# Designs tried in a protein design chat: miniprotein binders against q6w4x9r395to579. Part 30

Target 1, 185 residues: q6w4x9r395to579
Amino acid sequence: GHCSLEGGSFVTTFDARPYRFHGTCTYILLQSPQLPEDGALMAVYDKSGVSHSETSLVAVVYLSRQDKIVISQDEVVTNNGEAKWLPYKTRNITVFRQTSTHLQMATSFGLELVVQLRPIFQAYVTVGPQFRGQTRGLCGNFNGDTTDDFTTSMGIAEGTASLFVDSWRAGNCPAALERETDPCS

## First folded at step 21 (miniprotein)

Design sk11
Fold by ESMFold2, look of step 21:
Structure sk11 (fold): chain B 185 residues (1-185), chain A 89 residues (1-89)
Amino acid sequence: as target 1 above (185 residues)
Amino acid sequence: SRLRKIAKVLYWLAAVLLWEAERAFEAGNFEEAFELAEEAGKLIERAIKLAEEAIKEGDTDPQTEELLKKAEKLAKEVERFIAKVAEEL
């Protein structure tokens, strides 16, 4: 299965359901029992335009009990808060420069992440067939049915991307910084 | 500056770890909640120091001061949460 996070805050789920959202927060892309050590993949979005209500991907985060890997738009790669030189390898995870513009995180447990650094920071998530029907988050549930890909963290199928996306926030996104804008002008 | 870029990463990670600590607390896993929150606190303290050092070394990007303000706010949130969790240990 393939999930993509592309410029303009576009997402395509594992079931090929496209949607777009605007938000300044960290979101859960993928949770699954197939990820070891309670693993989860998350995406960080931030403001990308001063004159528009636009947000874009600024980092991807992989968390487990063993690893806390962050790959940022600024080409900073950390594990457990410590900056790392590439290639970087743990027992089950390797992060390396695939090309001059792409980094890859390869794993032994069926997850692959490729990030494009330029011209636009984008991410491409690939999971093996063992993940079928066993995923949650912004990348959908991978069950072959696009009608329920907007399933919230409470298990409710929503008709709008914004409600679905907001349910997958993974962080205190403080209202004191009124970053999100009204869709009406 | 590179210091700002690293500080941003530490800030994002700290925020996520606080979120995970809050979920652990709601589930009654108070030792896990404490460990995650303590780790978040260490990360955010480092983020603050890096952002301050970036400013002292001549980083004039307004994002750096904005990051410092956000990090100081998060640090207070982490401190309050740690105190809350400690009551359950």
Scores: ipSAE 0.826, ipTM 0.917, lowest interface PAE 0.6, mean pLDDT 87
Fold by ESMFold2, fold request of step 23:
Structure sk11 (fold): chain B 185 residues (1-185), chain A 89 residues (1-89)
Amino acid sequence: as target 1 above (185 residues)
Amino acid sequence: SRLRKIAKVLYWLAAVLLWEAERAFEAGNFEEAFELAEEAGKLIERAIKLAEEAIKEGDTDPQTEELLKKAEKLAKEVERFIAKVAEEL
């Protein structure tokens, strides 16, 4: 399964359902019992334009009981708050420079993250088949059905992206704004 | 500067850990909440120090001062939460 965060505000779920949102917060992209040590993948969004209503991806966070990895748009890579040189390896995780513009986090537990640093900070999440039907978060539930991909943190399927996104906030932040009708806003 | 960039990452991570600590507290796991909040406090103290050092070394980007103000606010939030959790230990 593939989930992507592109163009600063676009998301495509593991079931290929696209949506957009704007919000200044950290959001849960992926939780699953398949991630060891209570692992979760999160995305940090911050303002990106002349208006507070325009936001873009600024970092990706992998958090577990053992590792707290952050990869930022400024090419800072940390684990447990300590900056790391690449390639960087833990027991289950390797972070390395894939190309001059891409970094990769590879794991032994079926999660792969690729970030594009330039021209725009983007993220591509890949999970193995053991994750089918066992994911939750902004990347959806990976059950092959796009109609229930907007399932909230309370387990409720919503018809709008905004309510779904707001339920996955991992912080005390304002509610996400729906995309304005004009994409350039 | 590099110092500001690292400080920003530590700030984001501290905010996430405080959120996790708050969830642990609401679930009644007060020892875990305390440990997460203490870790958040260490990260935010270091973020403040790095932002201050960046300014001292001539970082004039307004983002650095903005980050410092946000980090000081978060540090107070962490301190208040730690005190709250300590009442349950």
Scores: ipSAE 0.838, ipTM 0.921, lowest interface PAE 0.6, mean pLDDT 88
Fold by OpenDDE base, look of step 21:
Structure sk11 (fold): chain B 185 residues (1-185), chain A 89 residues (1-89)
Amino acid sequence: as target 1 above (185 residues)
Amino acid sequence: SRLRKIAKVLYWLAAVLLWEAERAFEAGNFEEAFELAEEAGKLIERAIKLAEEAIKEGDTDPQTEELLKKAEKLAKEVERFIAKVAEEL
């Protein structure tokens, strides 16, 4: 499964459903029992301008009982709040520079993350087949059905992205704005 | 500044840890909630110090001041939460 966060406010789920939102919070991208140690992948969005529609991805966060890794748009990589030099390796996770503009987080448990640092901070999440039907968050449920991708954290299927996205907030933040547009626009 | 960049990361991490702590508390996992909140507290305090240091060193970017303000607010939230959790321990 491939999930993408592009253009600052566009998301394409594992089931290839595209949507757009504007929010300034941390959101759960991926939760799954397949992630060890209660792991979760999150995305941090912040304001990029003066209007409510000017929001963008600024960091990705992987949290587990063992690791708390942040990759920021400013190329700051930390684990448990400590700055790390690349390549950085833990027991199951390796963060390294893939290209001059891309970082990669590789894992031993079927999660891969590629982060484009510039010109736009973007993220690409790949999960193995073992994750099928066992994912939750903004990246959807990876079950081959796009119609139920907007399932909230409470297990309710929503027809629009706004309530769906808000349900996956990892903090006290303002409500997200919805705009379902083609991510290629 | 480099200091602001690091401080911002610490702020984001502290915020999500507080959120995790709150969830743990709601689940009745008070020990875990406390630990997570304490960690959040440490991180946010570091963030504040870094932001202050950046300003002291001449960082005049409005974003740094904004970050400091947000971080201080979060620090108070963490403190209040820790006190709340402590009542359940």
Scores: ipSAE 0.722, ipTM 0.884, lowest interface PAE 0.7, mean pLDDT 93
Fold by OpenDDE base, look of step 22:
Structure sk11 (fold): chain B 185 residues (1-185), chain A 89 residues (1-89)
Amino acid sequence: as target 1 above (185 residues)
Amino acid sequence: SRLRKIAKVLYWLAAVLLWEAERAFEAGNFEEAFELAEEAGKLIERAIKLAEEAIKEGDTDPQTEELLKKAEKLAKEVERFIAKVAEEL
């Protein structure tokens, strides 16, 4: 499954459902029992302009009982709050520079993350087939059905992206907006 | 500044940890809630320190001041939450 966060505020789920939102919070992208140590992948969005519609991805966070890895648009990589030099390796995770503009987080448990640093901070999440039907968050449920991707954290199917996205907030933030405006880049 | 960039990361992490702590608390996992909140507190304090250092070193970017303000606010929230959790331990 491939999930993408592109263009500042666009998301494409594992089931290839595209949607857009504007929010300034941290959101759960991926939760799954397939992630060890209660792992979860999250995305941090922040205001990138003057208007509320000008929001963009600014960091990706992987949290587990063992690791708390943050990759920011400023090329700051931390684990458990400590800045790390690349390549950085833990027991099951390796973060390294893939190209001059891309970082990669590779794992031993079927999760891969590629982060484009510039010109736009974007993220690409790949999960193995073992994750099928066992994912939740902004990246969807990876079950081959796009119509149920907007399932909230409470298991309710929503018709709009805003309520869906809000349900996956990992912080006390304002409500997300669903507007068709130009993304920050 | 580099300091601000790091401080921002710590702020984000602290914020999500507080959120996790709150979830743990709601679930009745008070010990976990406390541990998460304590960790959030440490991170946010470091964030504040780094932001202050950045300003001291001449970072005049409005974002740095904004970050400091947000971080201080979050620190207060964490402190209040820790106190709340402590009552349940």
Scores: ipSAE 0.812, ipTM 0.914, lowest interface PAE 0.6, mean pLDDT 94
Fold by OpenDDE base, fold request of step 23:
Structure sk11 (fold): chain B 185 residues (1-185), chain A 89 residues (1-89)
Amino acid sequence: as target 1 above (185 residues)
Amino acid sequence: SRLRKIAKVLYWLAAVLLWEAERAFEAGNFEEAFELAEEAGKLIERAIKLAEEAIKEGDTDPQTEELLKKAEKLAKEVERFIAKVAEEL
């Protein structure tokens, strides 16, 4: 399964459902029992301009009982609040520079993350087949059905992206907006 | 400023940990809530220190001052939450 966060406000789920939102919060991208130690992948969005529609991805966060890894648009990589040099390795996670503009987080448990640093901070999430039907969050449920991707954290199907996205907030933040705007950094 | 960049990361992480602490509290896991909140507190304090250091070293970017203000606000929120959780322990 491939999930992408692109263009500042666009998301494509594991089931290839595209949608967009404008929010300035941290959101759960991926939860799954396949992630060890109650692991979860999250995305941090912030204002990129003066308008409410000018929002962008600024960091990706992987949280578990053992690790709290943040990769920011400024090429800052931390674990448990400590800045790390690349390549950085934990027991089952490696963060390294893939290219001049890309960082990668590789894992031993079937999760891969690639972040593009320039010109726009973007993220690409890949999960193995063992994750099929066992994912939840903004990346969807990876069951081959796009019609149920907007399932909230409470297990309710929503018709709009904004309500769906809001249900996956991992912080005390304002509600997300769903407006038609051009992608921006 | 690299200090600001790191401080920002710590701020984000602290905010998430506070949120998780709140969820733990709602679930009745008071010890876990306390631990998460304490960790958030440590991170946010470091973020504040880094931001202040950046300013002291000559960082005049308005974003740094804004971060400092936000971090201080979050620190107060964490403190209040810790006090709340402590009443349940």
Scores: ipSAE 0.853, ipTM 0.930, lowest interface PAE 0.5, mean pLDDT 94
Fold by OpenDDE base, fold request of step 23:
Structure sk11 (fold): chain B 185 residues (1-185), chain A 89 residues (1-89)
Amino acid sequence: as target 1 above (185 residues)
Amino acid sequence: SRLRKIAKVLYWLAAVLLWEAERAFEAGNFEEAFELAEEAGKLIERAIKLAEEAIKEGDTDPQTEELLKKAEKLAKEVERFIAKVAEEL
Protein backbone atom coordinates (compact mmCIF):
# COMPACT_ATOMS: atom_id res chain seq x y z
CA GLY B 1 0.00 0.00 0.00
CA HIS B 2 1.11 3.49 -0.89
CA CYS B 3 -0.05 6.62 0.85
CA SER B 4 1.14 10.04 -0.23
CA LEU B 5 1.08 13.47 1.30
CA GLU B 6 1.74 15.96 -1.46
CA GLY B 7 1.29 19.53 -2.46
CA GLY B 8 1.07 20.73 1.08
CA SER B 9 -2.47 19.57 1.74
CA PHE B 10 -3.22 16.63 -0.52
CA VAL B 11 -3.46 13.07 0.67
CA THR B 12 -3.85 9.86 -1.25
CA THR B 13 -4.81 6.88 0.87
CA PHE B 14 -3.47 3.36 0.65
CA ASP B 15 -6.58 2.56 -1.35
CA ALA B 16 -5.77 5.39 -3.76
CA ARG B 17 -8.47 7.74 -2.59
CA PRO B 18 -7.40 11.34 -3.03
CA TYR B 19 -8.53 14.16 -0.78
CA ARG B 20 -7.34 17.44 0.62
CA PHE B 21 -7.62 19.38 3.82
CA HIS B 22 -6.21 22.36 5.62
CA GLY B 23 -5.20 21.97 9.21
CA THR B 24 -2.58 23.06 11.68
CA CYS B 25 -2.28 20.04 13.88
CA THR B 26 -0.53 16.75 14.19
CA TYR B 27 -2.55 13.93 12.70
CA ILE B 28 -2.25 10.20 12.87
CA LEU B 29 -1.36 8.87 9.45
CA LEU B 30 -0.96 5.26 10.30
CA GLN B 31 -1.79 3.07 13.23
CA SER B 32 -1.65 -0.66 13.01
CA PRO B 33 -1.13 -3.72 15.14
CA GLN B 34 1.63 -4.50 12.69
CA LEU B 35 3.66 -1.61 14.04
CA PRO B 36 5.76 -2.76 16.97
CA GLU B 37 5.67 -1.16 20.39
CA ASP B 38 2.38 0.60 19.75
CA GLY B 39 3.93 2.53 16.93
CA ALA B 40 2.22 5.25 14.97
CA LEU B 41 3.16 7.47 12.09
CA MET B 42 1.98 11.05 12.29
CA ALA B 43 2.03 14.15 10.16
CA VAL B 44 2.54 17.68 11.40
CA TYR B 45 0.82 20.46 9.51
CA ASP B 46 1.45 24.11 10.16
CA LYS B 47 0.66 27.48 8.70
CA SER B 48 2.65 28.24 5.61
CA GLY B 49 1.10 31.63 5.02
CA VAL B 50 -1.35 34.18 6.29
CA SER B 51 -4.63 32.64 5.24
CA HIS B 52 -6.30 29.63 6.75
CA SER B 53 -5.83 27.83 3.48
CA GLU B 54 -2.11 28.28 3.63
CA THR B 55 -1.25 25.16 5.54
CA SER B 56 1.38 22.61 4.70
CA LEU B 57 3.01 19.45 5.86
CA VAL B 58 6.07 20.40 7.87
CA ALA B 59 7.12 17.18 9.56
CA VAL B 60 6.48 13.51 9.95
CA VAL B 61 6.69 11.80 13.30
CA TYR B 62 7.10 8.17 14.18
CA LEU B 63 6.24 7.40 17.76
CA SER B 64 6.42 4.15 19.64
CA ARG B 65 7.23 3.05 23.13
CA GLN B 66 10.84 2.77 22.13
CA ASP B 67 11.34 5.23 19.34
CA LYS B 68 10.53 8.85 18.75
CA ILE B 69 11.65 10.17 15.41
CA VAL B 70 10.74 13.50 13.89
CA ILE B 71 11.69 14.24 10.33
CA SER B 72 11.38 17.89 9.46
CA GLN B 73 12.69 19.87 6.55
CA ASP B 74 15.98 20.63 8.21
CA GLU B 75 16.35 18.33 11.17
CA VAL B 76 15.90 14.79 12.33
CA VAL B 77 15.18 14.69 16.03
CA THR B 78 15.24 11.52 18.08
CA ASN B 79 14.21 10.22 21.49
CA ASN B 80 16.49 12.43 23.51
CA GLY B 81 15.47 15.52 21.63
CA GLU B 82 18.76 15.84 19.84
CA ALA B 83 19.22 16.52 16.19
CA LYS B 84 21.09 13.67 14.60
CA TRP B 85 23.35 13.36 11.66
CA LEU B 86 22.34 10.81 9.12
CA PRO B 87 22.29 7.92 8.90
CA TYR B 88 20.46 7.37 12.16
CA LYS B 89 19.86 3.82 13.23
CA THR B 90 17.85 2.24 15.99
CA ARG B 91 16.99 -1.37 16.66
CA ASN B 92 14.61 -1.66 13.73
CA ILE B 93 14.56 1.75 12.10
CA THR B 94 17.10 3.48 9.90
CA VAL B 95 16.84 7.03 8.66
CA PHE B 96 19.19 7.98 5.87
CA ARG B 97 19.57 10.30 2.95
CA GLN B 98 18.21 8.71 -0.18
CA THR B 99 18.98 11.55 -2.55
CA SER B 100 20.02 15.15 -2.29
CA THR B 101 16.42 16.09 -1.59
CA HIS B 102 14.96 12.91 -0.15
CA LEU B 103 15.24 11.14 3.16
CA GLN B 104 14.16 7.60 3.78
CA MET B 105 13.08 5.84 6.90
CA ALA B 106 13.49 2.12 6.51
CA THR B 107 12.16 -0.37 9.00
CA SER B 108 12.33 -4.06 9.67
CA PHE B 109 8.59 -4.35 10.13
CA GLY B 110 7.25 -3.46 6.72
CA LEU B 111 6.98 0.30 6.93
CA GLU B 112 8.89 2.53 4.54
CA LEU B 113 8.82 6.28 4.48
CA VAL B 114 10.28 8.57 1.86
CA VAL B 115 10.31 12.26 2.56
CA GLN B 116 10.95 14.91 -0.04
CA LEU B 117 12.48 17.85 1.74
CA ARG B 118 12.49 20.41 -1.03
CA PRO B 119 11.09 22.31 -2.74
CA ILE B 120 7.89 21.08 -1.12
CA PHE B 121 7.90 18.95 1.96
CA GLN B 122 6.15 15.76 0.95
CA ALA B 123 5.90 12.26 2.33
CA TYR B 124 5.34 8.84 0.84
CA VAL B 125 4.33 5.95 3.03
CA THR B 126 4.63 2.35 1.94
CA VAL B 127 3.40 -0.61 3.93
CA GLY B 128 3.71 -4.29 3.23
CA PRO B 129 0.87 -6.65 2.41
CA GLN B 130 0.69 -7.74 6.03
CA PHE B 131 -0.89 -4.37 6.75
CA ARG B 132 -3.92 -5.00 4.56
CA GLY B 133 -7.11 -4.23 6.38
CA GLN B 134 -5.17 -3.43 9.52
CA THR B 135 -4.39 0.24 9.12
CA ARG B 136 -6.16 3.30 10.40
CA GLY B 137 -5.55 7.03 10.19
CA LEU B 138 -5.34 9.55 7.38
CA CYS B 139 -3.86 6.93 5.08
CA GLY B 140 -7.00 4.87 5.35
CA ASN B 141 -7.67 1.25 6.07
CA PHE B 142 -5.91 -0.42 3.15
CA ASN B 143 -8.74 -2.80 2.33
CA GLY B 144 -9.14 -2.08 -1.36
CA ASP B 145 -12.33 -0.09 -0.85
CA THR B 146 -12.05 3.66 -1.26
CA THR B 147 -15.56 4.28 -0.02
CA ASP B 148 -14.78 3.54 3.59
CA ASP B 149 -11.41 5.28 3.85
CA PHE B 150 -12.95 8.17 5.77
CA THR B 151 -13.52 6.07 8.83
CA THR B 152 -12.97 8.10 11.98
CA SER B 153 -10.96 7.10 14.98
CA MET B 154 -14.21 6.02 16.55
CA GLY B 155 -15.12 3.79 13.65
CA ILE B 156 -17.66 6.08 12.05
CA ALA B 157 -17.69 6.45 8.30
CA GLU B 158 -17.70 10.06 7.20
CA GLY B 159 -18.66 11.47 3.86
CA THR B 160 -16.29 14.41 3.97
CA ALA B 161 -12.64 14.73 4.74
CA SER B 162 -12.92 17.39 7.44
CA LEU B 163 -14.57 15.35 10.12
CA PHE B 164 -12.51 12.35 9.18
CA VAL B 165 -9.26 14.26 9.48
CA ASP B 166 -10.31 15.97 12.70
CA SER B 167 -10.95 12.63 14.32
CA TRP B 168 -7.31 11.74 13.86
CA ARG B 169 -5.89 14.83 15.53
CA ALA B 170 -3.14 14.21 18.02
CA GLY B 171 -3.57 17.34 20.09
CA ASN B 172 -5.73 20.33 20.79
CA CYS B 173 -5.89 22.06 17.46
CA PRO B 174 -8.28 23.99 15.25
CA ALA B 175 -10.68 22.10 13.06
CA ALA B 176 -9.53 21.07 9.64
CA LEU B 177 -10.96 22.82 6.62
CA GLU B 178 -11.72 21.67 3.13
CA ARG B 179 -10.71 24.34 0.70
CA GLU B 180 -10.17 24.33 -3.02
CA THR B 181 -7.40 26.87 -2.97
CA ASP B 182 -4.05 25.89 -1.56
CA PRO B 183 -1.16 28.26 -2.12
CA CYS B 184 1.26 25.59 -0.97
CA SER B 185 0.28 23.24 -3.78
CA SER A 1 17.80 29.89 13.05
CA ARG A 2 18.69 26.27 13.55
CA LEU A 3 17.92 26.61 17.22
CA ARG A 4 14.43 27.78 16.47
CA LYS A 5 13.89 24.92 14.09
CA ILE A 6 14.93 22.37 16.65
CA ALA A 7 12.84 24.09 19.28
CA LYS A 8 9.84 23.89 16.99
CA VAL A 9 10.29 20.19 16.54
CA LEU A 10 10.56 19.68 20.26
CA TYR A 11 7.44 21.73 20.74
CA TRP A 12 5.52 19.53 18.31
CA LEU A 13 6.74 16.41 19.99
CA ALA A 14 5.94 17.69 23.45
CA ALA A 15 2.42 18.56 22.37
CA VAL A 16 1.86 15.07 21.03
CA LEU A 17 3.21 13.50 24.17
CA LEU A 18 0.91 15.58 26.30
CA TRP A 19 -1.98 14.49 24.13
CA GLU A 20 -0.99 10.88 24.59
CA ALA A 21 -0.65 11.46 28.30
CA GLU A 22 -4.17 12.81 28.42
CA ARG A 23 -5.47 9.78 26.60
CA ALA A 24 -3.64 7.50 28.97
CA PHE A 25 -5.17 9.37 31.87
CA GLU A 26 -8.65 8.99 30.43
CA ALA A 27 -8.02 5.30 30.11
CA GLY A 28 -7.01 5.11 33.75
CA ASN A 29 -3.37 4.49 32.98
CA PHE A 30 -2.08 7.02 35.43
CA GLU A 31 1.49 5.79 35.57
CA GLU A 32 1.80 5.95 31.83
CA ALA A 33 0.14 9.32 31.77
CA PHE A 34 2.62 10.58 34.28
CA GLU A 35 5.62 9.28 32.39
CA LEU A 36 4.46 10.73 29.12
CA ALA A 37 3.72 14.06 30.71
CA GLU A 38 7.10 14.15 32.37
CA GLU A 39 8.75 13.50 29.06
CA ALA A 40 6.67 16.21 27.46
CA GLY A 41 7.80 18.52 30.20
CA LYS A 42 11.44 17.82 29.55
CA LEU A 43 11.10 18.40 25.86
CA ILE A 44 9.13 21.58 26.19
CA GLU A 45 11.61 23.00 28.66
CA ARG A 46 14.38 22.27 26.24
CA ALA A 47 12.39 23.91 23.49
CA ILE A 48 12.04 27.00 25.62
CA LYS A 49 15.74 27.09 26.34
CA LEU A 50 16.62 26.75 22.70
CA ALA A 51 14.22 29.47 21.69
CA GLU A 52 15.60 31.75 24.36
CA GLU A 53 19.09 30.99 23.24
CA ALA A 54 18.17 31.80 19.67
CA ILE A 55 16.84 35.15 20.76
CA LYS A 56 19.93 35.78 22.82
CA GLU A 57 22.08 35.04 19.82
CA GLY A 58 20.23 37.61 17.78
CA ASP A 59 17.25 35.84 16.28
CA THR A 60 14.78 38.64 15.78
CA ASP A 61 12.27 36.65 13.79
CA PRO A 62 8.78 37.09 15.19
CA GLN A 63 8.26 33.39 14.75
CA THR A 64 10.83 32.68 17.40
CA GLU A 65 9.08 34.84 19.92
CA GLU A 66 5.79 33.28 18.99
CA LEU A 67 7.25 29.84 19.45
CA LEU A 68 8.59 30.82 22.83
CA LYS A 69 5.18 32.01 23.92
CA LYS A 70 3.50 28.87 22.69
CA ALA A 71 6.10 26.72 24.34
CA GLU A 72 5.69 28.49 27.64
CA LYS A 73 1.96 28.02 27.44
CA LEU A 74 2.37 24.35 26.72
CA ALA A 75 4.81 24.02 29.59
CA LYS A 76 2.21 25.36 31.96
CA GLU A 77 -0.34 22.96 30.59
CA VAL A 78 2.04 20.08 31.11
CA GLU A 79 2.74 21.17 34.66
CA ARG A 80 -0.93 21.39 35.48
CA PHE A 81 -1.53 18.01 33.98
CA ILE A 82 1.32 16.44 35.91
CA ALA A 83 -0.14 17.81 39.09
CA LYS A 84 -3.50 16.37 38.16
CA VAL A 85 -2.05 12.96 37.44
CA ALA A 86 -0.05 12.99 40.63
CA GLU A 87 -3.27 13.20 42.58
CA GLU A 88 -4.34 9.91 41.09
CA LEU A 89 -1.12 8.08 41.89
Scores: ipSAE 0.581, ipTM 0.835, lowest interface PAE 0.9, mean pLDDT 92

Design sk11
Fold by ESMFold2, look of step 22:
Structure sk11 (fold): chain B 185 residues (1-185), chain A 89 residues (1-89)
Amino acid sequence: as target 1 above (185 residues)
Amino acid sequence: SRLRKIAKVLYWLAAVLLWEAERAFEAGNFEEAFELAEEAGKLIERAIKLAEEAIKEGDTDPQTEELLKKAEKLAKEVERFIAKVAEEL
């Protein structure tokens, strides 16, 4: 399965449901029992450009009981709070420069993350078939059905992205004065 | 500066760990809450030191002073939370 975080704060779920949101917070992208040691993938969004309400991806975070990896828009890579030079390898995770514009985090447990550094910081999440039906978060539940991809952290299927996204906040984040999550709806 | 860029990453991570500690506390898992909050405290103190060193070395970007102010506020929040959790241990 494939989930993407692209410019303009667009997300496409593992079941290919697209949506857009604007928020200044850290959000849970993916939780799954398939990730070892209570692993979770998260995304950090912050204000972008000159618009009061527009936000963009600024970092991706992989957290587990063993590793706390951050990959930032500024090409800072850390694990457990220590800056690392690439290529960087643990027992089950390797982070390396794929191209001059792309970094990759490859794992032995079926998660792959590719980040595009330029021209816009974007992220592409790939999970193996063992994750089918076993994911939750902004990337959806990977069950082949787009109608319930907006399932909140409380297990409630929502019809709009804004309530769904808000439920997956992983931080104390005040609302922006002008916050719009779907300007076309 | 690179010091500011690293400090910002540590700040984000510390904020997430405090949030996780608060969720653990609400669930009654006080040992986990304490461990997460202590880790957040170590990260945020290091973020503060890096931001201060960046300013000392001539980083004039207003983001650096803003980050330092936010990090100092978060450090106080972490300290208060640790004290709160310790009462439940």
Scores: ipSAE 0.801, ipTM 0.903, lowest interface PAE 0.8, mean pLDDT 87
Fold by ESMFold2, fold request of step 23:
Parts: sequence; structure tokens; C-alpha cells
Structure sk11 (fold): chain B 185 residues (1-185), chain A 89 residues (1-89)
Amino acid sequence: as target 1 above (185 residues)
Amino acid sequence: SRLRKIAKVLYWLAAVLLWEAERAFEAGNFEEAFELAEEAGKLIERAIKLAEEAIKEGDTDPQTEELLKKAEKLAKEVERFIAKVAEEL
């Protein structure tokens, strides 16, 4: 299964459902019982332009009871708050430079993350078949049906991306914007 | 500067851990909430020190001052939350 965060605001779910949002927050991208130690993958978005609604991906976070890995657009990689040089390896996670413009986090538990550093910070999430039907978050539920990929953190299937995205915020943040607006225009 | 870049990462991580601590508190898991909030507090104090050091070493980027202000605010939020959790322990 493949999920992508592209172009600063675009998401494509594991079931290939595309949507767009803008927001300044950390969002839960992927939760699953297949991730060890209560693992979750999260995405950090922050303001990227002059408009109130211009936001883009600035970091990806993998959290578990064992590891707290952050990979930022500035190529800062930390685990448990300590900066690391690449390649970096734990018992079940390896982070390394794949190319001059891409970093990869590979795991033994079926999760793979590739981040593009330039020209735009983007993220590509791949999960093995054991995750099918067992995911939740911004990457959807991976059940082969695009009509219920917008399932909220409360388990409600919504018809709009905004309600879905807002439910996956991991912080006290403004609601996501589906369309950029200039409030004084 | 690199110090600002690391401080930003620690700030983001601390904010997430505080949020998780708040969720644990709402679920009645007060020991877990306390541990997460303490970890968040240590991260945010390190973020503040790194941002201050960046300024001292000549980082004039306005983002660094903005980060320092946000981190000081978060540190106060973490302190208030720890006190709140301690009453339930």
C-alpha cells in the first residue's frame, strides 16, 4: 500500500483517494496494530507563504514507546530528542540517505518512509500487505474502497476531507483549510 | 542556523508529547500523563536553550525569535499541566 504527501498540501491515500488540505498542525498519518510498541506515523505542517492558508509539510515523525524519530525538511534527524548522523540504525529501524535528494526510513515491521528533501519536501509511505484493512489516519483505512477512506478518529465515515483531516489533529490547532483564501481580498 | 533547526524539532516533539499526555489524562492514566509531560518539559527546555544559544552565536533570522517565544509559551503550558496531573497522583 502507498500513501503520499506531495505539493505542500496534497495527499493520496492507501486506496488511491486524492485530497487536499491546508493547516498548521501535526496530524496522525498512520496508526495500525501492525506497528510495534504502539507506533504511529505523523506529519507536521507549518506556514509556508504569505497567505493565511499557505502551508506545507515540514517534518515526519514516527513515535512508539521505544523510538521517537523526527525527520525534518532541514535534514535534521533525531531519535528521542538526540540529533543523529546518517546512516542511523536501531534494532528494527534504519534511516539513511538514498540519494542526494532523498532519505529513507526502512523498518523490519513493514513500514517504509521515503522523504524527498528538494525541490519540495514530500513524503511517500509504503506499507506491506499485513496492513490491509488495519490502518487509520490521513492515509486512510486501506480496505480497497475509496468511499470510506475519510474515516475520522471517532470512526465516522465523512464525505468531506475537512472534517476527516480535523479529526486527526495531534495538537491544539486551527481547523484545516481546503482552499487558500486571502481574507482581505 | 543548525541550532535553530534542532530546536524546532525538539519543540515539535515536545508539543506532540504534551498532547499525548493530555489524552492520557482524559483517559484516567495519570502516571502515563505525568511521564509524558515530564519528557515534554525536558525537550522544551533543551529547545529554549538551543534557540538562545543560536541568538548568542549570531542567528538573526526572525524565525529564531518566533521559535523562542513559542517554546517559552509551551514550557509554561507543560508546567501547568504537570501541576494539574500531580493533584491526581
Scores: ipSAE 0.838, ipTM 0.922, lowest interface PAE 0.6, mean pLDDT 88

